# VH-VL binders against q9usg8r228to453: the designs that were tried, part 23

Target 1, 226 residues: q9usg8r228to453
Amino acid sequence: IPESAEWMNHLLEKVWPLINPEMFSSVADQIEDVMQASIPSFVENVRVASLDQGSHPVRVVSIRSLPSGEASESFSEKQASEAEHKDEPEQQRKQFYNFELCLAYHAKPVEDATSTSARASNLHLRIVFYPGIKGTVGFPLPIWVEIKGFVARIRFRCELMPEVPFLKNVTFSLMGLPELNVSAVPVAEGGVNIFGLPLISKFVNDAISAAANEYVSPKSMTIDLS
Short names: E, the ipSAE of ESMFold2; O, the ipSAE of OpenDDE; V2, 0.75 times the mean of E and O plus 0.25 times the DockQ between their complexes.

## First folded at step 5 (VH-VL)

Design s64 (framework fv_patritumab)
Fold by ESMFold2-Fast, scan of step 5:
Structure s64 (fold): chain C 226 residues (1-226), chain A 122 residues (1-122), chain B 113 residues (1-113)
Amino acid sequence: as target 1 above (226 residues)
Amino acid sequence: QVQLQQWGAGLLKPSETLSLTCAVYGGSFSGYYWSWIRQPPGKGLEWIGEIYHSGSTNYNPSLKSRVTISVETSKNQFSLKLSSVTAADTAVYYCAREGYDFWTGYDYFDLWGRGTLVTVSS
Amino acid sequence: DIEMTQSPDSLAVSLGERATINCRSSQSVLYSSNNKNDLAWYQQNPGQPPKLLIYWASTRESGVPDRFSGSGSGTDFTLTISSLQAEDVAVYYCQQWYSTPYTFGQGTKVEIK
């Protein structure tokens, strides 16, 4: 393991349980929107009630610095920029700090698999399906979905500024669809056939992958910190 | 067209510092990572580290405490320093170019220098 | 670190016959978004630096003869020389760039039978 990754993993272990789950509401909303678009005709509605990080943290597998500095550009970006703007004088140059992060998550085994509290130690979603047709409502069907594991490679471009806090914005992009393994379990006693859980797991896996695809290279998301 | 020319000390004594330089001719220095890779006699290839023209570096963790790669952009050159050498550091040292695309990620070596034999003997 | 293991260590093949070299990674090197593998193959002739043959596991570098082909995905990869020529006598290395440090296989020496 690299020294930098070891330090960050030590910090994540201490801080992870303290993170406010509300910080994940935007991600939960995107997953819900994708699921809504994909529901079969015999399901009226689907809702992501929560996305909770649990107490077991993600792990930083590696971190590496990428080309950084004034107007840092990849070979492809530089060729595109020169072709488009070769006669255009640059009035303002920006400073960037760029890096790549590889994250891995593996859920911890739970000795008492029937305990909701014990299962809540791992990263999970709570999803509610509403069977029926549009204009009618069926009995709500709550499902617990545990994230068994994932691997994600993410690139970050940080634009620097001279004023405190010296970080103007952060742009990130996934370097591929995350490897993802999820497992669905019912939280209600009746009405859920356990043989249907693999179909629900696949549906949720596909929805999370589709939501993640909105941030897969060359697509990106920018967070403005000023 | 694009050519890498490398040079530096060929014979070192144990505990000395290895210093090698690589110069890029006939093409752009910017937009690429530049790497050092070594090959001990009769053995395989070992990646040492990489540097971008801005000075950003990544090193092989096994060598991180002893290795420094630096760049001199005005001359289209980059250099390797490896401190506290031993007989285990005897190898042919290659400089190489990596293609770099920020958003798609690729780091394979498409252009290599001819190599510099470094012998560490007491 | 991702470990790269090649097999066999040495291979003797008659001129004009097919040569096959295998490479196995300790972890998957697949980019899921574009379904491409971070895997390259190099040829090294005696006294020369390595030369890139194949990248993305199956894409031939410009100027590389059609007799060289790469295949495989995830953790298992193959370099095939469909009809061995005299100039193909060399050591071949696979390399991953899925994560740092970049790592190479131990090499496979191809010789004429």
Scores: ipSAE 0.000, ipTM 0.435, lowest interface PAE 11.7, mean pLDDT 79

Design s7 (framework fv_ecleralimab)
Fold by ESMFold2-Fast, scan of step 5:
Structure s7 (fold): chain C 226 residues (1-226), chain A 125 residues (1-125), chain B 107 residues (1-107)
Amino acid sequence: as target 1 above (226 residues)
Amino acid sequence: EVQLVESGGGLVKPGGSLRLSCAASGFTFSNAWMSWVRQAPGKGLEWVGHIKSKTDAGTTDYAAPVKGRFTISRDDSKNTLYLQMNSLKTEDTAVYYCTTEGYDWLTGYDYFDYWGQGTLVTVSS
Amino acid sequence: SYELTQPLSVSVALGQTARITCGGNNIGSKDVHWYQQKPGQAPVLVIYYDSDRPSGIPERFSGSNSGNTATLTISRAQAGDEADYYCQVWDSSSDYVFGGGTKLTVL
């Protein structure tokens, strides 16, 4: 890793707590959709009440530049034959910057497990399960899900433009499913965990992995900044 | 169809110079990253160097054995790639291939998708 | 400098499966490309990005890459598959690196 990656980690440490949690609403909604589609017959509904990044940031393990520009986009049979189609100038005029980022997250040990503020320092989800009784909605069961760790390899394609802010859009893709570990604990005072913590942890882990699979290569997501 | 035709190879004495050319057709040459790869008689493939497209700053990179002696250039108006070889050594004896570089940003790094038939350079007294 | 190691030669009987290995430190984290070179001809790309096939390459050709070893697999070997095979990666310290090549003989 070059020294520039270390500077990025210092910046992430400062900026991480300042990120508005609402920016993660799309991710939370997607996780909720996957969970809702996978709930067992004795659960009527499930909600992701919040996805909170906490104060402990992700770490950039490595960053590397990938080939950029028109020639680096894909020199497939189509690109080779594009010389025959001089009529399509738009693609040839685009300017790109490509890079790959390896991110790792490892939750900090919680000294006092009874402290909600200590637990909230790590990346976490608050999930509410609604158990069904003979097909009717039961009482809400709130669950705290801590992200113990993950490793993700992500590629980014930045389309540049001559006008400020010089960045037209960013496309990203995961280079395989992230390695993911989660831990679920009940939050309800006096509540009974009828599902079992390992079952809930597995259910949430599978749902997050399935949501992430929507962005695994060759699938991608583009964010328009213009 | 994509075609790459190398020329300029021949016999040269140690310490001499030689200029190779590669005429490209069937694709948009100005957008392509171009490489030279060589192969000594009866031996394996060895990357020599490449030149990026103008949109990627048109920079060149060279393998350690040839750095400082070889220069790669391109003429996009003529769809031609060049390799200027100076201070030639007997170890430079090889078939020199002109290649295009492929890259798919979603899946990875550079590979060599199209190759010319090669031109033989013999460095001998 | 980064190095790739291949066996010097591999023999396979007609119709059987040939496996050619490419060894490299943590090669599973790199993208591996494979080239076929028949006598007197230029190399031809047969596998790129570990396991993808270019147009025109038969399904008999497949690839894998994990840990310290990448493998090119040629099923239902034919006489026309007899050639030298080279693996190749890109490394930040060494740029483009080729293996030494493996001569495949179809018996």
Scores: ipSAE 0.016, ipTM 0.477, lowest interface PAE 6.2, mean pLDDT 80

Design s8 (framework fv_ecleralimab)
Fold by ESMFold2-Fast, scan of step 5:
Structure s8 (fold): chain C 226 residues (1-226), chain A 125 residues (1-125), chain B 107 residues (1-107)
Amino acid sequence: as target 1 above (226 residues)
Amino acid sequence: EVQLVESGGGLVKPGGSLRLSCAASGFTFSNAWMSWVRQAPGKGLEWVGHIKSKTDAGTTDYAAPVKGRFTISRDDSKNTLYLQMNSLKTEDTAVYYCTTEGYDWYTGYDYFDYWGQGTLVTVSS
Amino acid sequence: SYELTQPLSVSVALGQTARITCGGNNIGSKDVHWYQQKPGQAPVLVIYYDSDRPSGIPERFSGSNSGNTATLTISRAQAGDEADYYCQVWDSSSDYVFGGGTKLTVL
């Protein structure tokens, strides 16, 4: 049975708009690297100009505690001589707290589709394509990519420590590729239609999925909080 | 090409002792957590105990029915796992399987990915 | 001590879907692993961490786990799927716990 996550959703609503977008720079770089490796022959370069979380937060659908683990260290000869110089001859142990989150995101409808501020309320990417056909370099094509929605299942392992903030590090892993839906729209005058915006949306969707695959189990990422 | 081959099973009287061996090949034995799982004739699977790798302190844990009577050890130089069974009871009659424990980054080791063919231990008078 | 409950037997017709349940108090908060054991053979891991398949296991095998019940689903059942199936969890108080096993008969 998953535990209640309503308090976490309350916290996310307050904190989400305050998160510095630079915290997502490594994710943006991974997406850019994947796109750059996959660009069509008629595109010279592609850049992720920004990845911004907007003001509309992700939601925690469920949280589930996982078995707590411990990593033990060998009992040393010094520890075996318990009464000599050390008051605590106990075997050293690392304490872990493990849990799984199911996250869902659904973009809010934008009443004024021409408003940049209204559009920026949702999770989005700004991507710039640099066309290049037969050695000719065209003008940069800025594309707004809205994340329409996603569902992700993420497992976390938190290493605990006795001193504040009681968390030494956090390791996370995706339990499969997230379900992802994106939409691309041009922000340049006159718009752009190289092969249709659905093809651009697919290209971006595939790139985000490929970048996410670098964190899919058994792969993981550890964030050191010290 | 992972192979686990158990040996040492046989007939023993109640109160007797027996030592089982498990020869491992096809993987880096010294890094693996190893378990013993048993199955009484016509019954289900029952975990007996495990031993962690030396890098994880080489500690052992045992199921309640065997705690204090059974001892698990390993010889990494020979790629061999052992189960020393003392004070055997008729309810210890079972096929004993040698298994490797699968690793997951968030929980450590908690499932059994490779199994040997098993060795039969019969405790009877 | 933590306990897992499985039905003693389940029957399925060739080509149909078999479902084998594993009941446990709040089992949805635990990771469930499933093993297949054919007569005279050692067990084989078929599902781990609720729904993941080891290499070599057909996509006909799937798993789920929520609330008090985990389920192993075998679609398009084949004669070769006839075996005993065991669920297994790790519990902090009981370590490794196996269910009693379910004999699957393919008719």
Scores: ipSAE 0.000, ipTM 0.413, lowest interface PAE 17.6, mean pLDDT 78

Design s9 (framework fv_ecleralimab)
Fold by ESMFold2-Fast, scan of step 5:
Structure s9 (fold): chain C 226 residues (1-226), chain A 125 residues (1-125), chain B 107 residues (1-107)
Amino acid sequence: as target 1 above (226 residues)
Amino acid sequence: EVQLVESGGGLVKPGGSLRLSCAASGFTFSNAWMSWVRQAPGKGLEWVGHIKSKTDAGTTDYAAPVKGRFTISRDDSKNTLYLQMNSLKTEDTAVYYCTTEGYDFYTGYDYFDYWGQGTLVTVSS
Amino acid sequence: SYELTQPLSVSVALGQTARITCGGNNIGSKDVHWYQQKPGQAPVLVIYYDSDRPSGIPERFSGSNSGNTATLTISRAQAGDEADYYCQVWDSSSDYVFGGGTKLTVL
């Protein structure tokens, strides 16, 4: 059954610019690690200098409760084991709330495409490439990577508890690789071959997708909230 | 990009043995539940068995037709899945697919999200 | 053991809607997944958990599951949709169960 996400989108519009970019440092580090592991032969080093959310927010497309279908063998075994021990009246069964979230991002048009300040309104990365062959590309090559858009489906499992904050932990997993569209633009004037920009865009897109793959089903991440 | 590449298929006599391998890349193999699914020529898909991740105890389960004859194992250091087939029968003739199992938080593992290209095993005199 | 039943063949005209059924006892209480297999190729997951689409699968593909019948619906059918389609469930007594497959022909 779909729920209206309108109130969530209104909240995101107000708080998005206020989110500290340092909260994305772990994501930036993962992207950098993937890029460093897969650098082409003509690149000696690569660094993610920053990941900045800008002022234009992500949007919640939909929220839905997960189906209450037949439990898998693994879940059934664990649940049966737990139920067997609920003979003591003072014990409560674990309570879970599972839902799926669909997020979409679409960059807003930039008034002046040559302005770095105008581009900073959209979600972007600043990446520095250190080429291994002098004269082919600049040294170092700073690149502006704008996230033109993405669509991600994320499943959440929330373990509830009676005490504040009422959430014991949250586990999430991506339901397939996010759809992702990025665009790379050099911020330095010299050294970049125009044919290099599509290759850099593809390299960055592949690296972000590979980093995201670390959270794609069957993988998950659990955050303990107390 | 997730890639699964099967190898080891071929012609074998009834009662013989054969070992299939599946080389995995593009994901953290050690965290994945891995399955083998087969398809006899011109017929439908049939699940053979799976092996759970080490985090989930690394246990194996098999379909009734192959239980006791087939053994699934994994080598996480090599990102490789294996299917050891013993006492082969003509009914085992099929293309064997290596596949990853998708995860749902509520129900656990239920579906097959990535598949290799398959390797043909022919059991014939 | 649990059994899934699919029609052997379904035909659809270009641009029209194809519906492929998957019958099973009380299948509406199970989670149904659908795979597309083109000749000589490996299967590809197109629908999971009754109605969810993996990344990269067009919105023309949708699913439903109620009572004793699950349905894969392909709207605005294209020539590239010609393939065998398989439904699949997990069952506590039978583990992973596949339907027999349906050959979709786009005329």
Scores: ipSAE 0.000, ipTM 0.403, lowest interface PAE 19.4, mean pLDDT 77

## First folded at step 6 (VH-VL; framework fv_cixutumumab)

Design t1 (at its last look DockQ between E and O 0.02; V2 from the best seeds 0.00; counts 0 for: pae E 11.5 > 2, unsure alone 74.6 < 75, placed apart)
Fold by ESMFold2, look of step 6:
Structure t1 (fold): chain C 226 residues (1-226), chain A 123 residues (1-123), chain B 108 residues (1-108)
Amino acid sequence: as target 1 above (226 residues)
Amino acid sequence: EVQLVQSGAEVKKPGSSVKVSCKASGGTFSSYWISWVRQAPGQGLEWMGGISPDSGTANYAQKFQGRVTITADKSTSTAYMELSSLRSEDTAVYYCAREGYDFWTGYDYMDVWGKGTTVTVSS
Amino acid sequence: SSELTQDPAVSVALGQTVRITCQGDSLSWYDASWYQQKPGQAPILVIYYKNNRPSGIPDRFSGSSSGNTASLTITGAQAEDEADYYCNSWDSSGNHVVFGGGTKLTVL
């Protein structure tokens, strides 16, 4: 791993547990929407109660600086931009810093697989299935979903500015669908036999992958930090 | 009109080094990668590495790590590739190319190529 | 492997359609671009980002991809299309550029 990647991993060890899980609520909502579109007919509803990062951080496998400015434009747009800006000095254009990260995550083993406190250290979702029982209020089926691992390649474009915080906005895109491995563990008895845990794991895996696809290039997301 | 002008042909002995230059004229130099691609006689294209002149960061293909050094001089808009410990297998045409990418799609492109520098390694 | 694999040679009768293929693990993550090279000349870009052509490249050139395979198709091949063709992409890590071994196209 390059020296700069090790520094980032050191920083992530400190920062990761401090992130407010509510920052992921938009992602949780998107996963919920995908799940609701695909639920079986004997299920009344499914909800994503939370998506929490835990305390075991993602790891930066590699980081690579990318060219900025006209070099980062499509070939056709570069031809148009070169004609439009041919008289402008390079230093008077917007300042960007572009880079690519490869991230990997691997959950750490937990001694008691049924303990919610012990499993909270890993990246996880809390999902609730609501069975449809005619004439009776159905019992919720809370499922703990652990992200066993993922590998993702992400490009970032950071627009810089001279004032604090020096970072005006960040745009990111996924370079292909991430590799993803999940497992599901029921929180309580009473409903597990309706679905089977392997089917729940696949259902969640597919939903997360479909949500991630909304950020696969050429699609992107920009976060304003100004 | 952007052009890449490379230094002239070289004849070298085994064990020596060669340094090929690539000068950009017209258009932007410092924000693009300058990549080096070689082609041995009768063989295919082989990427050796590249440099971002803005950051000074160079990236090398694993095969050439430790033998190749790629540098850039922004003041002269010139990139250099130096290959050391030359062998007869290093006889090839060495191209420089201006490399961009589409940030939104991740697609890589080499839109401007030098005409190539022939390096012959013989005893 | 992060290599891109191409057939070494392909032939086509004048006016017929030919497909040149490129396979590699990285093509499931990244799109391929295609370069044409004639003897004694530097390569030129003929296809970028899936199926786009630079200015000056005839519309008989097209690209496609499926799974880990990219293809360059020439419909109505002409004598001037006789050349070596290289696919190009990122390697599986996304850190390095890789070329296929090249395909020599002969127009009969």
Scores: ipSAE 0.000, ipTM 0.524, lowest interface PAE 11.5, mean pLDDT 79
Fold by OpenDDE, look of step 6:
Structure t1 (fold): chain C 226 residues (1-226), chain A 123 residues (1-123), chain B 108 residues (1-108)
Amino acid sequence: as target 1 above (226 residues)
Amino acid sequence: EVQLVQSGAEVKKPGSSVKVSCKASGGTFSSYWISWVRQAPGQGLEWMGGISPDSGTANYAQKFQGRVTITADKSTSTAYMELSSLRSEDTAVYYCAREGYDFWTGYDYMDVWGKGTTVTVSS
Amino acid sequence: SSELTQDPAVSVALGQTVRITCQGDSLSWYDASWYQQKPGQAPILVIYYKNNRPSGIPDRFSGSSSGNTASLTITGAQAEDEADYYCNSWDSSGNHVVFGGGTKLTVL
């Protein structure tokens, strides 16, 4: 790992377990929406109860600065950005910092897979399935979904400003769909196993991938930090 | 407006059984679970079990398993709770409640309650 | 089976804010509903699924959840809010309904 990424990884190791899982609520909601849109006919509903990052952090594999033109998701966006700034005096031109980040996550092996506390050390989703025919009420089926691993490449465009925090907004885009591996385990003893574990795992994997697809180039998301 | 009308107060001897009725009016009966909840004097709410009138499926709290029977008659929109081998500790107000269900959220809630049936178990 | 725990009693001054908290392992999986009960009356649903209020429930009642906890907040407590409050949810198995032990709210 380049020296430039090493300090970031050290920081992540310290900060990762301190992050409030509630900050991922938006991501959880998006995954839930996709799941709900793609549930099998014999499932009444599906809910994401929580997304928790655990204590084992993601790793920065690589980080590199990019020229202003390479951070653009599409040619059209690039042209639009350049056109917007072409007529502005140099002193009033928006300044941008572009970079690419490659992230990797690998779950830590758990000695006791039946222990909730042990599982909680890794990135995981809590999902609840509600089996039944549409219009009927079924008993909930809680599912623990462990993220075994993922790899993602993300490009960032930061709009700079002279005032603190020196970032006006950040635009990010995924460079392709992330590689993802998940494992689903029923939590409830004696619960009705409507789906085989492989089917549930696939369903969750597909849902997360579909959710991620909303941010894949040429799509992007901008966060206003001002 | 949906209402749940319960049967009247009961006085029972130890070892006997009591059957309480809960009649729904003003809405669909079969589409909602009916739960039974009791409350001993000065105590909290205790879930006993519930039934889906449509399917006839009943679920019971472990504490009452084998001693409580919950049934429903769709034709009369009436749910029943029978508790056997009564003890003094079974003296309580017994409520029936309709479990509403949000199809989008998957969560249920008890939005309509009966007024309660007082069951007194005494020698 | 998992249990839901509540403080047995809390007090709030008139017009002030009070939070009643319910705690249990099952709340990590399921949301809670809240019920108000006054002496000699049946319980009344006041909050369900996050922060949803049934018709007729004042907007001073709100719900929240975090981790293995759910909370009912009364912002600007009124005298008529004096009652017992119960949280309710599924147990960890998802097969049984459970109530908290109840919290008696006194408005001072």
Scores: ipSAE 0.220, ipTM 0.737, lowest interface PAE 1.8, mean pLDDT 87
ESMFold2 (binder alone), look of step 6: mean pLDDT 88; pTM 0.914

